# Ledger of designs, part 14: miniprotein binders against o43061

Target 1, 338 residues: o43061
Amino acid sequence: YNHSPEIQRSVYTLTGLAPSSKMAFVTMLTVRAANGENEVENTQQDWYYNSTRLLVHRLVKFKPTKSKYPVVVLAMKGIDQWKLDQLQEDGAIVKVVDPLYAHEVVDDVNDIALLDSRWSMMFTKLRVFEMYEYDRICFLDSDILPIKKMDKVFDVHQLSYSKDSVLFPPTLFYKPRRSIFWRRFTEEFAAYGLTRDDLYPYVFAAVSDPGMWHETPPPFKDYFNAGLFVFKPLKAHYKRLMALARFPKLYDNANMMEQSLLNFAYNSAGAFPWESLDWTFNGLWARKNDLPYLKAVHGKHWQPEGSLGYDEDTSKLWWDAFQEMQTYHDQQRNADLY
Key: E = the ipSAE of ESMFold2; O = the ipSAE of OpenDDE; V2 = 0.75 times the mean of E and O plus 0.25 times the DockQ between their complexes.

## First folded at step 4 (miniprotein)

Design g4a (at its last look DockQ between E and O 0.03; V2 from the best seeds 0.00; counts 0 for: pae E 15.6 > 1.5, off the site)
Fold by OpenDDE base, look of step 4:
Structure g4a (fold): chain B 338 residues (1-338), chain A 118 residues (1-118)
Amino acid sequence: as target 1 above (338 residues)
Amino acid sequence: SDREKVEELIKKGDELMEQGKHDEAIQIFREALEIARQIGDKSLEAQILSHLAQAYMAKGDLDTALLYLLFALWIARRIDDEELTAEILIQIAEVYLRKGEVDKAKEALEEAKRLSEK
């Protein structure tokens, strides 16, 4: 599993990072786009909220998975205040953020493969890249459940370039929608009003996405899941991402939303190759055989049998964890009453 | 149409450039650029950036001109407009020549030539 994308060692120097006091876990809670007419808004459990609470609980309170690092919830503007208050009570730092709408980010919204309400706000996750108060951030989707300590996820490398490497930025290839021909993209940092020195050194690490059910361990694919990544917030990198985001044609017409963008921006063949994290930090399509190795499982594990990606063992794991959280809160409430 | 408006603004900008009113031209081109971005016409965006570069070149601000051209180049390559790419590369070469960067100018011209001979 040490198949880090072969960072051309000739171009990049990897330096281990010392622990920093300015590291955080960050997740995002979005406003559910009101699905269609008939869903009585008030009675449906907000599973993403519940999953976010569980994530916070695991990282802040639950002893086996408790982290020494702060947990930040980026809450989209419009989330009910009582939810924000509860997350604060759970021990999260809540930061309210404005959405990033696709029409504000993309030059031509018609270049987006799927134009629905979910896709309109897909770039809101990119707000994490503006969190310059931290030296390193581990972003986690709200449907990630920590099952072991996650703190070692921050043990990543900083990538620097050799000043002596006159190497031109590597060329990426992309295939626009309906094009039969691959196109060449050569990144020019000056196009962003940035120098090479503004962009290096950088940190970006993620877990390979197996894309489906897999053996243990999963096979490595040079494509990462954007549900968990570790990076250093830098203004230059945010600027770069926003510039690239303008053109969905570069990143598969955003077919996998922000994941497409990030996989383009941090492509292994590009100027900023991603670092491979150990697969155990993001258990995608996890089964029973994976659980002994995993530090986290990733999926909508609250979904009933018959759902896509349903697995009995991971579902049970999630529900047991959720129940433990409820029990914890019930006990605290009772303790405050005495 | 917004596109027609952009074209009119470009024309007006060019007229201002001919009159030596570079600052006024820049303002017009910026307006055109904003509209081009709003309508999502990347080709027009790249063209306008090129016009902006020309205005800054005329003002003697070669660094700013180069930045605009590099951005235009980036767009032109993204939309796979080889003709536009070649045109922009020629302009980049001009800026490099004015900056005394002959080797970079040569490289840009050679690439432009390769694109034009296809």
Scores: ipSAE 0.000, ipTM 0.203, lowest interface PAE 15.1, mean pLDDT 86
Fold by ESMFold2, look of step 4:
Structure g4a (fold): chain B 338 residues (1-338), chain A 118 residues (1-118)
Amino acid sequence: as target 1 above (338 residues)
Amino acid sequence: SDREKVEELIKKGDELMEQGKHDEAIQIFREALEIARQIGDKSLEAQILSHLAQAYMAKGDLDTALLYLLFALWIARRIDDEELTAEILIQIAEVYLRKGEVDKAKEALEEAKRLSEK
């Protein structure tokens, strides 16, 4: 690869996934900020809240896809209490977190673009890396719909650093928009208040992002989608991520929000390469030919024909799932009445 | 052309860097630098100085790396190339972080940010 570091590639072990380990599926629900058109009229049509409920339902209640592991909704402070109460009734563990704003993360912020609400949502998502009570987390964006059992997503590897590799400085890679050349950013862990031993072993696994319509299976790209990833929450890695987040130019000015930061931090050529998960756990740009293999479809499938990424078959699948959830709740309400 | 030759040498030097052959990469980058000076392309000269700095960083010679970057910075400012200046400042911040000089790294990144705002 053209941007391989001078550090010899790391060695990992298969240890780190034990039967007594605490596993969880985690998703995030953010406050709907003032984001323009027609949001005031549609409280029952908060589609991210609706899709979060559907994700919880599919992992907690719907027998064909339900998990043996808990489902946690990481909720930004400021969400209406009735939404949190409903998610708890649906079977989720709800954990409220304080938002992280760009001006709290990036020193001396003068750029108005960094005050965009998307940046706040990006930085707040980093709080998932603070959930140290779990040994493994599978993070899922709210617009992911499980269609088969997901629990095998936790079958991931732990990476350790080889003794010989410790003799070379750890390096990250980035490409300024104006340059045709990649640049190196060599990390000094002591400048973060860390040692190399603090950062290994680690776990970080995600699915390659095809970025467009594709054949079945999609071709591999060395750039992962941050809508689903499996990791071990570690204080050192959170501290590292927060340190790197201070420098947006290093991760393409967050053009793809947290996906840009995470691809920078876990670049395959760097000191902490990501592990490629089986593509079927995060079905991006999915169409009919993908569905027999997929364990989850990823997209805003509630959106109408003509929307970016619209597909008739995945749209029907989502609406059928949403209707099943509504029927489930109607039946529970009627049973409680009697 | 000589410009195409410089680009080929930079690519060869980067390939050697990927192989861990830092001293050989330095020799290639020095040849590229000499041709860039003969061409009179100051932007290209500054970019090659940045590649030399990265090679010395890989060898752990942070003082030499910083000297090359400071010279590249002086060139970029002289030709009033704000985008190149910002790029070099980011690399200077990397060297300062490795030296444990966090305040100087912050100052360099603050200037790089101001330049990208125009």
Scores: ipSAE 0.000, ipTM 0.305, lowest interface PAE 15.6, mean pLDDT 81
ESMFold2 (binder alone), look of step 4: mean pLDDT 92; pTM 0.915

Design g5a (at its last look DockQ between E and O 0.35; V2 from the best seeds 0.00; counts 0 for: pae E 16.3 > 1.5, off the site)
Fold by ESMFold2, look of step 4:
Order: structure tokens, then sequence, then C-alpha cells
Structure g5a (fold): chain B 338 residues (1-338), chain A 118 residues (1-118)
């Protein structure tokens, strides 16, 4: 469905939010897949660790992109302590979290889903919605590279139920796999132990996902990429997300992991429409023509030529940034020795 | 069968909508609509008309969208499908909100709620 977030706002009260001292950027570092002896997967995890360090460096130390807000790394239990210690030295706040396994979240999980570690990664990511100490969070996938100041990403709205406006019913629409018929899912907030009023006001904003092919700037698509999103952690919304997570068939059996769940939960046609952020905050499939506008590039740009989605210009940006970070830390070590 | 063909076209149209290819989706939905009419499946016809309306809403052509939804509504009432009637009324309300016609949107939503409570 291609519903504009602007038109959904006509039935809600929108309140712009001022900066606060309790805003944070949050990223996640996960344990390598259950196969701990796999050297290829171990090497892959090291590059995610390297990319996480680079993200922290770009937001904490590198003056052209440095943020005035703290950077938090949620580290899944089982990450080597020396990696956690290094991220703290890099300037991140490190918080270790317990995993959420599929059998703890989903009703009647089959054996295949229990063995798929990606579901545990997806459900563990929902821990970010429990960080109630923060007023507003910008979550970033660890393979996002800031190339300009990012702090304006927090310029979002709080959406509330207007007592003077008609609200749509708490109905979500979904398409079962291989079906041509859309189905209606009617939420019963009382089944969550909530009322509708417990869920307002809220904040949820993300960048539209234009797909692999797009113009510069991309057209709007009423489907967001979950690699970057801004929200206020609220207990009622966490309860709602956990309740919806029980039924993977509603969100395409997590075909796109947390992106499937979040797009279902914050669908623009539902009770809690997402707010569209400017496309430049999450540069997917970026090309040379995009770079003058982008505040961040998103992708595994450390991978070599021939890899899916490889681009010479974004690869150079990433490796130049990685080299700058290494030089920075070499200089710091030399200063400490003398 | 022709019903299988309509469903395949509908799925293709929905995928094109997800990709933002609204004009291509409209062409696919129009093909599906003609087949649904030829086989006389009123329920499929009404649902495809609703998808055409969503495509025109995405393009900002609210008058065309409303015309398709009113056609779908008439069909849903003709076949006495109260659930489908309520779904179409919700879409009509959305169009009226985008047009700034709040009173008409409220009327449509109240009717949809009454039908859903049966």
Amino acid sequence: as target 1 above (338 residues)
Amino acid sequence: SDRKKVRELWLKGLELMEQGKHDEAIKIFEEALEIARQIGDKSLEARILSELARAYMAKGDLDTALDYLKQALEIAKEIDDEELTAEILILIAYVYLRKGEVDKAKEALEEAKRLSEK
C-alpha cells in the first residue's frame, strides 16, 4: 500500500520535539552464528566488529561527523571482552544484553525456526525498545558509515491521538505468503494488557526504502528500511511489538527479519503510522551521484570488487574512513607511551 | 484457470506497487479486472477495483481513486458482503481525509464500524 505519512498525520496531532540531553545513537554487535568453529563466519564477524568501531569513531571522535549525543553499543552476551573493552575505549557506552530466542517469543515455533540464529538476532534487536533511560534513540545498523553530521536525524514528531479527530480502527492489513488476497488483522489492545490510549503519544521515524534501483533523489516508497530508525522507547510499544512478534505469518515469516515486523507494526495505513525521514540519512545502494547529498552510506563496503552491491566510490569512502580511524588510534597509542 | 490467472496478475500488481511502479501496477490490475468481469466473480472484481484505487491514491489522483472505490462499494453491497463493504468504506474515508472532507470521512468510518460489529 502506498500511503503517504503526511496524509496519515491529518488525523493525528503532531508535536515537534526539541533536542534533549537523553538522546542517543544505538547500534548492535551480535555473536557470530552458532557455528563458532567456522573460520569464514569468524572473519565475517571481525569485519562487523571493525565496522562497529568505525561507526563509533565517526560519531564520537571524527570532527566532521562527530555528534553531541552519546553512542551506545548493545553487545549480545558472548562477545569477547576485549572487543567490549576496545569499544569503550573508543568512546562508546557498551551494554551487554541477553538474547531473545525464538522459542521465548513465537507461538508454536517449528524446529527450523529454532535453529535459525537470524531470528534470535532479530528478536534480540527488540531489546533496543527497552532502553527507557533515553528520551529518543536513533538505531543504526553497524554497517552504516556517517559521512556528514547526523544530529538532525532527531528532528522528528511525537504523534498523539487527537480528541477532535476521527481515528481509523486499529486494523492492519497483510498479505499471506503466496496469496493474492490482503487480509485484515484487528488488534485487540486489551489482549496485550493495554488500552489504545496507553500507546499514544509515540515516536517512530525511518527512511523510505527505494530498492536497488532509484533516481537521485529516490522516489518515495511506503515501506521503510529498518537499518536506521528514530523512536522513543515506551513500555506500551515494546509490549505491542512482542505481542505482534508471536505471529510471524503476519509479517511474512520475518522474510526481511525485523524490517518485516516493524513495517507491519508501524504501517502507514494502521493505528501507528511511521514518519518519513529524509532519504539522505540512510543511503542504500548508494552511487556517485548520491554522495553529495548523503549524510550516511549503508552497506558492507569493506567487501571486495565483485561482491553484491559493490560500488567503487562508496568502497573508497569506507576504506579511507577506516584508514583514518586506524591512524587516529595509532597516534593516541604513541602519545600514551611518551 | 482464469481465476488462477487473475490471482497471478493481482500478486504481480501488488509487487509492482511495493516497488513504487504505480503506472505498471495499474496496467496489470486493469488486465486482472477485465478477466474478473468476464468470469463474473464480483468479489474479485470489487477487490481489484480497490487495488486500482490504492494505485491512483499513490499517484495523488484522488478523484479517480474515489470513483473506483464507489464502484467497489456498490458491488460489495450488491453481493451482501458486509466485511468487504466495511473494508471499502475505510478506504473511502482515507480518500476523503486526503481531500480535506473530514465530515464525509467520519460518516464512512462510522458506517464501517457498525458493519464490523455485526
Scores: ipSAE 0.000, ipTM 0.178, lowest interface PAE 16.3, mean pLDDT 80
Fold by OpenDDE base, look of step 4:
Structure g5a (fold): chain B 338 residues (1-338), chain A 118 residues (1-118)
Amino acid sequence: as target 1 above (338 residues)
Amino acid sequence: SDRKKVRELWLKGLELMEQGKHDEAIKIFEEALEIARQIGDKSLEARILSELARAYMAKGDLDTALDYLKQALEIAKEIDDEELTAEILILIAYVYLRKGEVDKAKEALEEAKRLSEK
């Protein structure tokens, strides 16, 4: 992690975060489109719901991981009301949001690498960037399990543009589909109807994605996972993201969905390089050796043996956590009866 | 043709990069590089070297990336490809920035700009 994009920020003035009381953890619960015949759609939806509940439970109720910050669940429109009510009972703030459909975001949907029903709403996560009521948000995918306190995740830098940074406008490189030639993209803020001053200062921090099984600690890669990131919601940044989102050719034809877009928008070589969070905040491809260091593990740990990315230790960790949550609720129900 | 093979390998390497399979991509680019050298296509050689550099940048190995970029730069200058030279210089600048070498980054960017405005 010695090669953090933070070093590239020598051109930016690092300003310490002013203490803000307006910070939140945010996760998203989506309606999965009916994939085809055989997998009972309801069961997959239930696991993400259960995982969301577990995340909320860990951040709101479970003492070892309980946060002082509020937890917001962005629920896609169409989720059953009883699920929303339960999440509220679990202590989450539930906010219902409309989906962002790919055809509404992208100029040409044919530029998306994978055109299936799962990708139609891939940009819905970007709704978190509209949460202007908060000064800082830590977004977490619903398949993240906190195992230690995560409150320090908000301890990131606010980056300001220095006029003395005589560095030429950052130039990003992109590769059109089936092209062997890289093209240069120089960002023009005026094209968005924005000035540089509208876009700074900014906050964006995430964890490097190892992409596969790794040693402990994982090697740093200049590519972050979009399953956990900390940012400052700004109208200008949302506008910028939506403008860039129009052109999947810029961000690997959205091969990794919103993660591709975000890695382009907050590229280390761009105007808004991402800050590297400590790897322990997002344990991707985690194994037993990582667990002593991790604050959270990330994966579909409810999946059975034989599944891609299955690990016995992390699976057990998840199921034990899920059982603890069940026990907690059973005890509460019994306490309310007496 | 050997040139066609280089292009095929290049595309395959890029696909692997898109998949986050950087080590596999490196192997493919190394194969492409060898062929490019064998056929004496300096332009292809420089471009593949740049791809290798990008792969190592993605892995966070900035020193190796810089080494490949320097090799690519030398070739690009030898063949008087100003556009390619400018592209490589921009990548070099990024590497220097990430290494905290701001002055060197600035110099590289200034040279790249000069070449691009021509």
Scores: ipSAE 0.015, ipTM 0.367, lowest interface PAE 8.0, mean pLDDT 85
ESMFold2 (binder alone), look of step 4: mean pLDDT 91; pTM 0.905

Design g6a (at its last look DockQ between E and O 0.68; V2 from the best seeds 0.00; counts 0 for: pae E 6.7 > 1.5)
Fold by OpenDDE base, look of step 4:
Structure g6a (fold): chain B 338 residues (1-338), chain A 81 residues (1-81)
Amino acid sequence: as target 1 above (338 residues)
Amino acid sequence: STEEVRKLIDEARLLLYLAEWLIRRGDFERALEYLQRALDLIREALELARQLGDEDLIQRAEQLIREAEDLLRKAEELKRS
């Protein structure tokens, strides 16, 4: 990809990361927002739970996609214990986390573009940045289905800043909602109680989001999907993220929730430009022609025909995978009976 | 426990979705197997729900039985055609 944010990294030293034993895949399972009073929550299938199980199964049990790295499920507080137990049985490390409520994170919630039931917990994904026990984490949304081995996703670079560089922090531009004028944001690390040395070196890599149906390969866009990213958990970076999160006006009024924040925080023109991962690690809007190249497909592939983003081939792929998982468990139960 | 009933219902519901998918693919034999398993789980759930006196869970289980029986009939009809 000739237009990789790598060009803007010319002022930074990229170093290959040595292999670490402290790497993990991490996904998040959230509590369903109680839809309104009348739809009995208990009547609808928990597709995110089912998809999370499938993701765990693919990374832990299914030989073609089995990883050597641990799989952690960050489960939001309030998930039924039997679901947590099942995920542990599937081979995941389950870690229960408290939600991050938007009203606790944001100075003015009215700056959030979408005030629906989902926005209240949109920042809970940021809890992954507190997992300091790991050197690198690959976060995956629960609606990602591994179809090939993904272990090479951790083969990313560490970005360092030269101590001798007296470069002024880059200026980002943002346009607050209802503003006619672009405003300048010059990041001052001191405002976070941080130095440059606290923040570098860093790791942050993600896949470009095509945003819609695309040709194979997808075109590169300088905007990444927050459904899959590789990073190094650092206290300084969490502190920075939380400081930026206070002001939705900086990150498109959180129009794409945490993805807007991350794209601002790791903006290609900023102090911490994101690294482009190969598109094959996060097959967004995937179709049949993409499948030979992909290592994972990303989408709500359990949805019926007529749904937004429905594709027959990817739907079939998901249901075949889910059936394989069910068959696996059936076989295990039968084996334990003899 | 109420939790056990909910677990059984959720597992049964999942099997119903799998069965529906298998029916659409013409795998009626496997669909029928899943439907039978689902029915067994729901019946167990219904019995436990009755023992607990939980009318909501009873109604849910009864509804799922109807859905499973309807799918079973459909699968059997399609298998014979």
Scores: ipSAE 0.462, ipTM 0.810, lowest interface PAE 1.0, mean pLDDT 88
Fold by ESMFold2, look of step 4:
Structure g6a (fold): chain B 338 residues (1-338), chain A 81 residues (1-81)
Amino acid sequence: as target 1 above (338 residues)
Amino acid sequence: STEEVRKLIDEARLLLYLAEWLIRRGDFERALEYLQRALDLIREALELARQLGDEDLIQRAEQLIREAEDLLRKAEELKRS
């Protein structure tokens, strides 16, 4: 919050939110490949499943990081049933979701540069915004590893405005492909079947993405990482997101997948600025000096030396955590025998 | 069923990943334990795949046996050196 300068303008009010019994952590498990098609896709699917299990383990079973709140895994249809059963045994609430395909979401599929399964995985992630049974959700990518208690991530604000204030037009900004200039896109809420009042108050908070190796702490950038965000599921905001999703040209043709869409939709210069969470909840490009402060490290830490973003200390931390999970399950198997 | 075979294969692959990391870390005794467990699971998977007549699963299990045996030989060689 305090690193988002446009949110400090006088037209909006931030109100701290009380704890709620209807808060949850949510992650997603997707299908990348059918088993046996090729080694690269099978390896990627292995690690998506393994990292999802580790995230659940860290939030449900591992006492140093265990949460008071439920953990939900949204599983894309097509995941083997035994994997879903295992995640339930690990302590997650598992919900199977239908995919959303680009032809169901995007206007004029001829404008989309490449239609592939990554777009379906991106659009299917938007179903997290339909989980209206929760007052507040912290979404986490499966490659986030909690290393300290995470529950304070829910200490966020709702944003509202005074009905007596003079509000500027609801304008978003985007950079067309092959342009050095930003363009304006003024929203018409009536086109969504909404009024401005339907969209307030709202909650959307995320961690600034440093984008590269950094000092401790990382410098603030006005661009958030979509691997972790806290929000209140609201029907009006889901309608808005689906309306904006129709036009990939507005969000850089999903160059960064859902991160592109969400940064467009909650841009700090627009009508719905994002709140900046403390950097320690989503440790990107993390190295040894960050670790004493971090509550979670974010990255594909199972990848070998030479991979983009590799760091020896976070890699060891991840593998130690992965081995601890296996030891936990071995001990449970032995306890079941006696 | 094919689901049972896939489960055995996936559990074995998890143990192979851990064993490979343990070999790199120099913990050869723990790595050999995981490799033996993985081989037991893959051999069970291969037997079931043959009973089902599933050529894809048979090929996957046979490939994993070769990978596990290669890692076993590597671990035993490094332990004796």
Scores: ipSAE 0.342, ipTM 0.776, lowest interface PAE 3.6, mean pLDDT 85
ESMFold2 (binder alone), look of step 4: mean pLDDT 89; pTM 0.877
ESMFold2, look of step 8: ipSAE 0.120; ipTM 0.658
ESMFold2 (binder alone), look of step 8: mean pLDDT 89; pTM 0.880
OpenDDE base, look of step 8: ipSAE 0.453; ipTM 0.806

Design g7a (at its last look DockQ between E and O 0.10; V2 from the best seeds 0.00; counts 0 for: pae E 8.8 > 1.5, off the site)
Fold by OpenDDE base, look of step 4:
Formats: structure tokens, C-alpha cells, sequence
Structure g7a (fold): chain B 338 residues (1-338), chain A 81 residues (1-81)
């Protein structure tokens, strides 16, 4: 895993980044699309909210995983105020954001593979790219559970282009919907009103997605999971990303939602190849054998036995963590009473 | 001059668009003529851009070469169909 695919492109230079005081962990809490009519489901615990609280608890309060960096929860507009207040009490910075609807982002919504309520707001995660107040952000999905300190996740490189190299345009290919032929994508920065110097240097690092159960360590795949990534917020990159987002045909018709877009935008064969983070920062499809190495596990570990991706060991780990958080809060409440 | 290179690039883009339109209409011979003319403009632009050391212009010129090649491939595919 030490071999990040060497951005073998002689045209790029990687430079280590010094520590910055302007770093943050960022997660997103979305409004559950109100499934239809049945009022009765109000009793189902909002597991995403609970998981978000647990993530915040681990990064802010729980000593073994407590970070020195702030934790920001991007809360979608429409979340109950009591949830926001609780997350603030847990020690998160809460920032309410407007959703990015697919119809506002995409030129033709029919180019999206699946048009359901979940996909309609898939681009809301892209709001993290507007957080220009930070030098580096580590985005985490709310279903990531830190099990060790994660602060080293910010130890990434800045990528610059060599001023002495003749830059050949990268060749990216895409397959339009219903096409049997691959088409070439040629990126023109001028189409975005940007120069190359506006876009470099940049930071974007993520963990390879194994896509399924794997051996320890997982095999490297030139495709990253969008549940954890480290980047530098830049206006130019947000502008570029939103320009690319207009055309789902470029990124597999958004088959994997924002992950498809990001994997296209930061494609290894493109102008902005992603940097590989150590797999231990995002334990996807994790099992018992992985746990000694992992800094975080990623999955809906609250789901019952029989669920897709259920694993007894990781499930237990999550529930133990959740119980510890509950116990912590109970103790705090009792301490305030005396 | 940088302006001259930009002009050549713009002219080449127009020629490529004309070529694409001709390919769509089935006029492959005339499309090929336009593609050749575009490639000549691109070559000139690339040479001047290299002399200027303007990497952005070099990059743009190379992109147009790739577009021209793609149009050639498309024309060949459609001609065989």
C-alpha cells in the first residue's frame, strides 16, 4: 500500500504539506427523504443521526480517538433543531446548508441512472467543497466509526504541475448511455473560465474501494470510496467540479452518485489524479482480521444480522461504541444534577 | 504572438466544427478536407505556442489534435457502415 500509484506522470510534483491550524473533520447529516404517508415510522431511530452523534463523540469526546481538529456537521436544511442542538452539545460545529438538487446541477436529469429521492440530493455532499475557510478538510460519511486516532489522515501531498514539462492533455474516456462506443473527453479549463494556474496546486486524497469482502490488506483498485477524502477547498476546483457535474454521461451516469463524479474528476488518468491514502483510514467491508490495523471502520454496522455487509465483529464494535456514548451522556447528566 | 496563436486555435475549432457537421451529413470527402485544414492550423499554433513557451496554448493545441483524430475515427466508422 505504500505505492500510491506513483503519479508516474513526470508532469506532476508531489509536495508534503506542513501542519495547518485550519483543518477540520467534516461530516454531513441529510434529511431522510420522508418516505410516504406512514406516520408510524417516526418511532424508528434515525440511525444516521445516531451514527453522526457517535462519529462526533469519537472525534470530540472519546479519549482514545479524540482529535485535536474541529468537527463540523453539515446539516441539511430541514433537520430538526433539537438534533442540531444536540450535535452542538456533543461538541460539533453545526453548519446548516441548502441541498443541491440533481435538477439544479445536471443539464439533463434523464442522464442519471436512478432518479429516486436519494439520488435527487446526492450532490449535497459537494457543499463541502465550498468550505474555503479551511486549508484541508477530511470528509467522512456519518457511518464511519473511528477506532483509533485519525489525525494523520491530513498528512497528504499537494500536487503541482512541472513548469518544465510539456503538458499533454490527459485522455479520459466515457461511455454515453446506450452507446456501445467509448468517447474521448478533452477537458478545457477555459470552458470553466479557469487557467491551469487557478487549478494547481491541489490536494485530493482518498482510500481505494475494494468493492467487496477482501483479504487483509485489501487489494488496491484504481477507484476510491467517496466516504472519506482529504482535500483543499478551492473555488476553482468547486467551479470545475460543478461544471463536470452537469454531464452525468461523463461519470457513469452517476451510477454511484457523487462517488462516480469524484472518481471522474480526480481520475488517475486525468489532469487531477487522486492520491491514495492508507487503507486503514477507511475500513470498508472490514472483518475481524482487519481491525488490528484499522483507524476507522465504514459501514452501516447498526443493521441486523442478515443485512448486506453484516459482520458480527464490526457490528459488535459499533454497538459497544454506541453504548459507551450513551453511558458517557448518562454520566454527564448525573454529574450536572449533583 | 499569443494573439496569433489564439486566432489559429479559434480558426481550427471552427474548422473542426464544420468537419463534424459534414461527417453528420455524410460528406466525408469534404469533412476530410476541413480536418486537414484544421490540423494545419493546429500545427502552426502548436509551433508558435512552443516558441512562446506558453504551456496553456500548447495544451489547447494538443487537445484540438485529439479532437481531430476522434473526428477522423468517427468518419471512418460511419463510412464503413
Amino acid sequence: as target 1 above (338 residues)
Amino acid sequence: STEEVRKLIDEARKLLQEAEDLIKSGDFEKALEKLLEALQKIREALELARQLGDKDLIYRAWQLILEALDLLRKAEELKRS
Scores: ipSAE 0.017, ipTM 0.339, lowest interface PAE 6.2, mean pLDDT 87
Fold by ESMFold2, look of step 4:
Structure g7a (fold): chain B 338 residues (1-338), chain A 81 residues (1-81)
Amino acid sequence: as target 1 above (338 residues)
Amino acid sequence: STEEVRKLIDEARKLLQEAEDLIKSGDFEKALEKLLEALQKIREALELARQLGDKDLIYRAWQLILEALDLLRKAEELKRS
């Protein structure tokens, strides 16, 4: 009796989802990632674009991993139209977004530090938090390869604040990089023009980042990988993220780009602790022993032997998947001719 | 009162400037002392701004907290270099 009214009410309360809820997988394709460094005639060497196509294929077309939810590609303005057209043909919803530049976000603008295109890519990614038409989003970096069904990733908790918690009043916590000292201060929601009712309940879940080669399963680290996270787009949380983004020094000058910002904003010791997802949804530093459990493998597996993080088993897995995608499209073209 | 909050903010700003000058001269222990004094005044300002319900003063006090924490990080890193 999975559809019992009492069971449905319990699921709704814990997850914050109702049967009418709209879910989506969302990935992002930036100009530098899509166009590569070579001429357009070398477009097959645009590996992030190729990896984005593979991700879309795995969630839309490939029966062993396909999802019942839509797949959205947020494409930064300036990507070649033929690439956007191809992603639409592959089955993605493509939405072109305007970039967010450092001078539009950061209070203390520094031309050298803030004109880096990587900062623009980081800030533009925050637009995913503005997709309010969805009740829950699973964001995925384009170098994630689904190898099993992913739809259970949305089964995460709606998180609430309680006056009985150790975090009352709400607190912003951080540990400066390379320091053993902790700093603590009370977060002031009114400074954002918000109340706690605007910010709670919320949803933010991600996978712990082992940061290195590991045993199976990986050990837990209180630091998540921003390559995959599940959240509810809320206007209040977008305002909060934009306010925190103004001060890069608070998140280690974005040493790990958006991962630094998000780990600061959703620190486990702060006002909005992240929820730990099952590690199998984001297989970091993955090797052969992980593969029977993993639902997705995360990494630049197209890179050759000798590259940082290279593993022969995950590399073969990726190339086999890429070849399957090419075969699928060749078969579709042949079927269209007959 | 709004005037008391502004006075505390002005005092805290002066302490932050003194701390920054001490960091530049390498006197990190005195800089840390000034930063802690600034944070105390900012927290008092924030408490009064909350009682007044003045969102602008709350925002200004909050910005000073963030600035003080950045200076603490900077002093701490230079002390260990």
Scores: ipSAE 0.012, ipTM 0.452, lowest interface PAE 8.8, mean pLDDT 80
ESMFold2 (binder alone), look of step 4: mean pLDDT 87; pTM 0.848

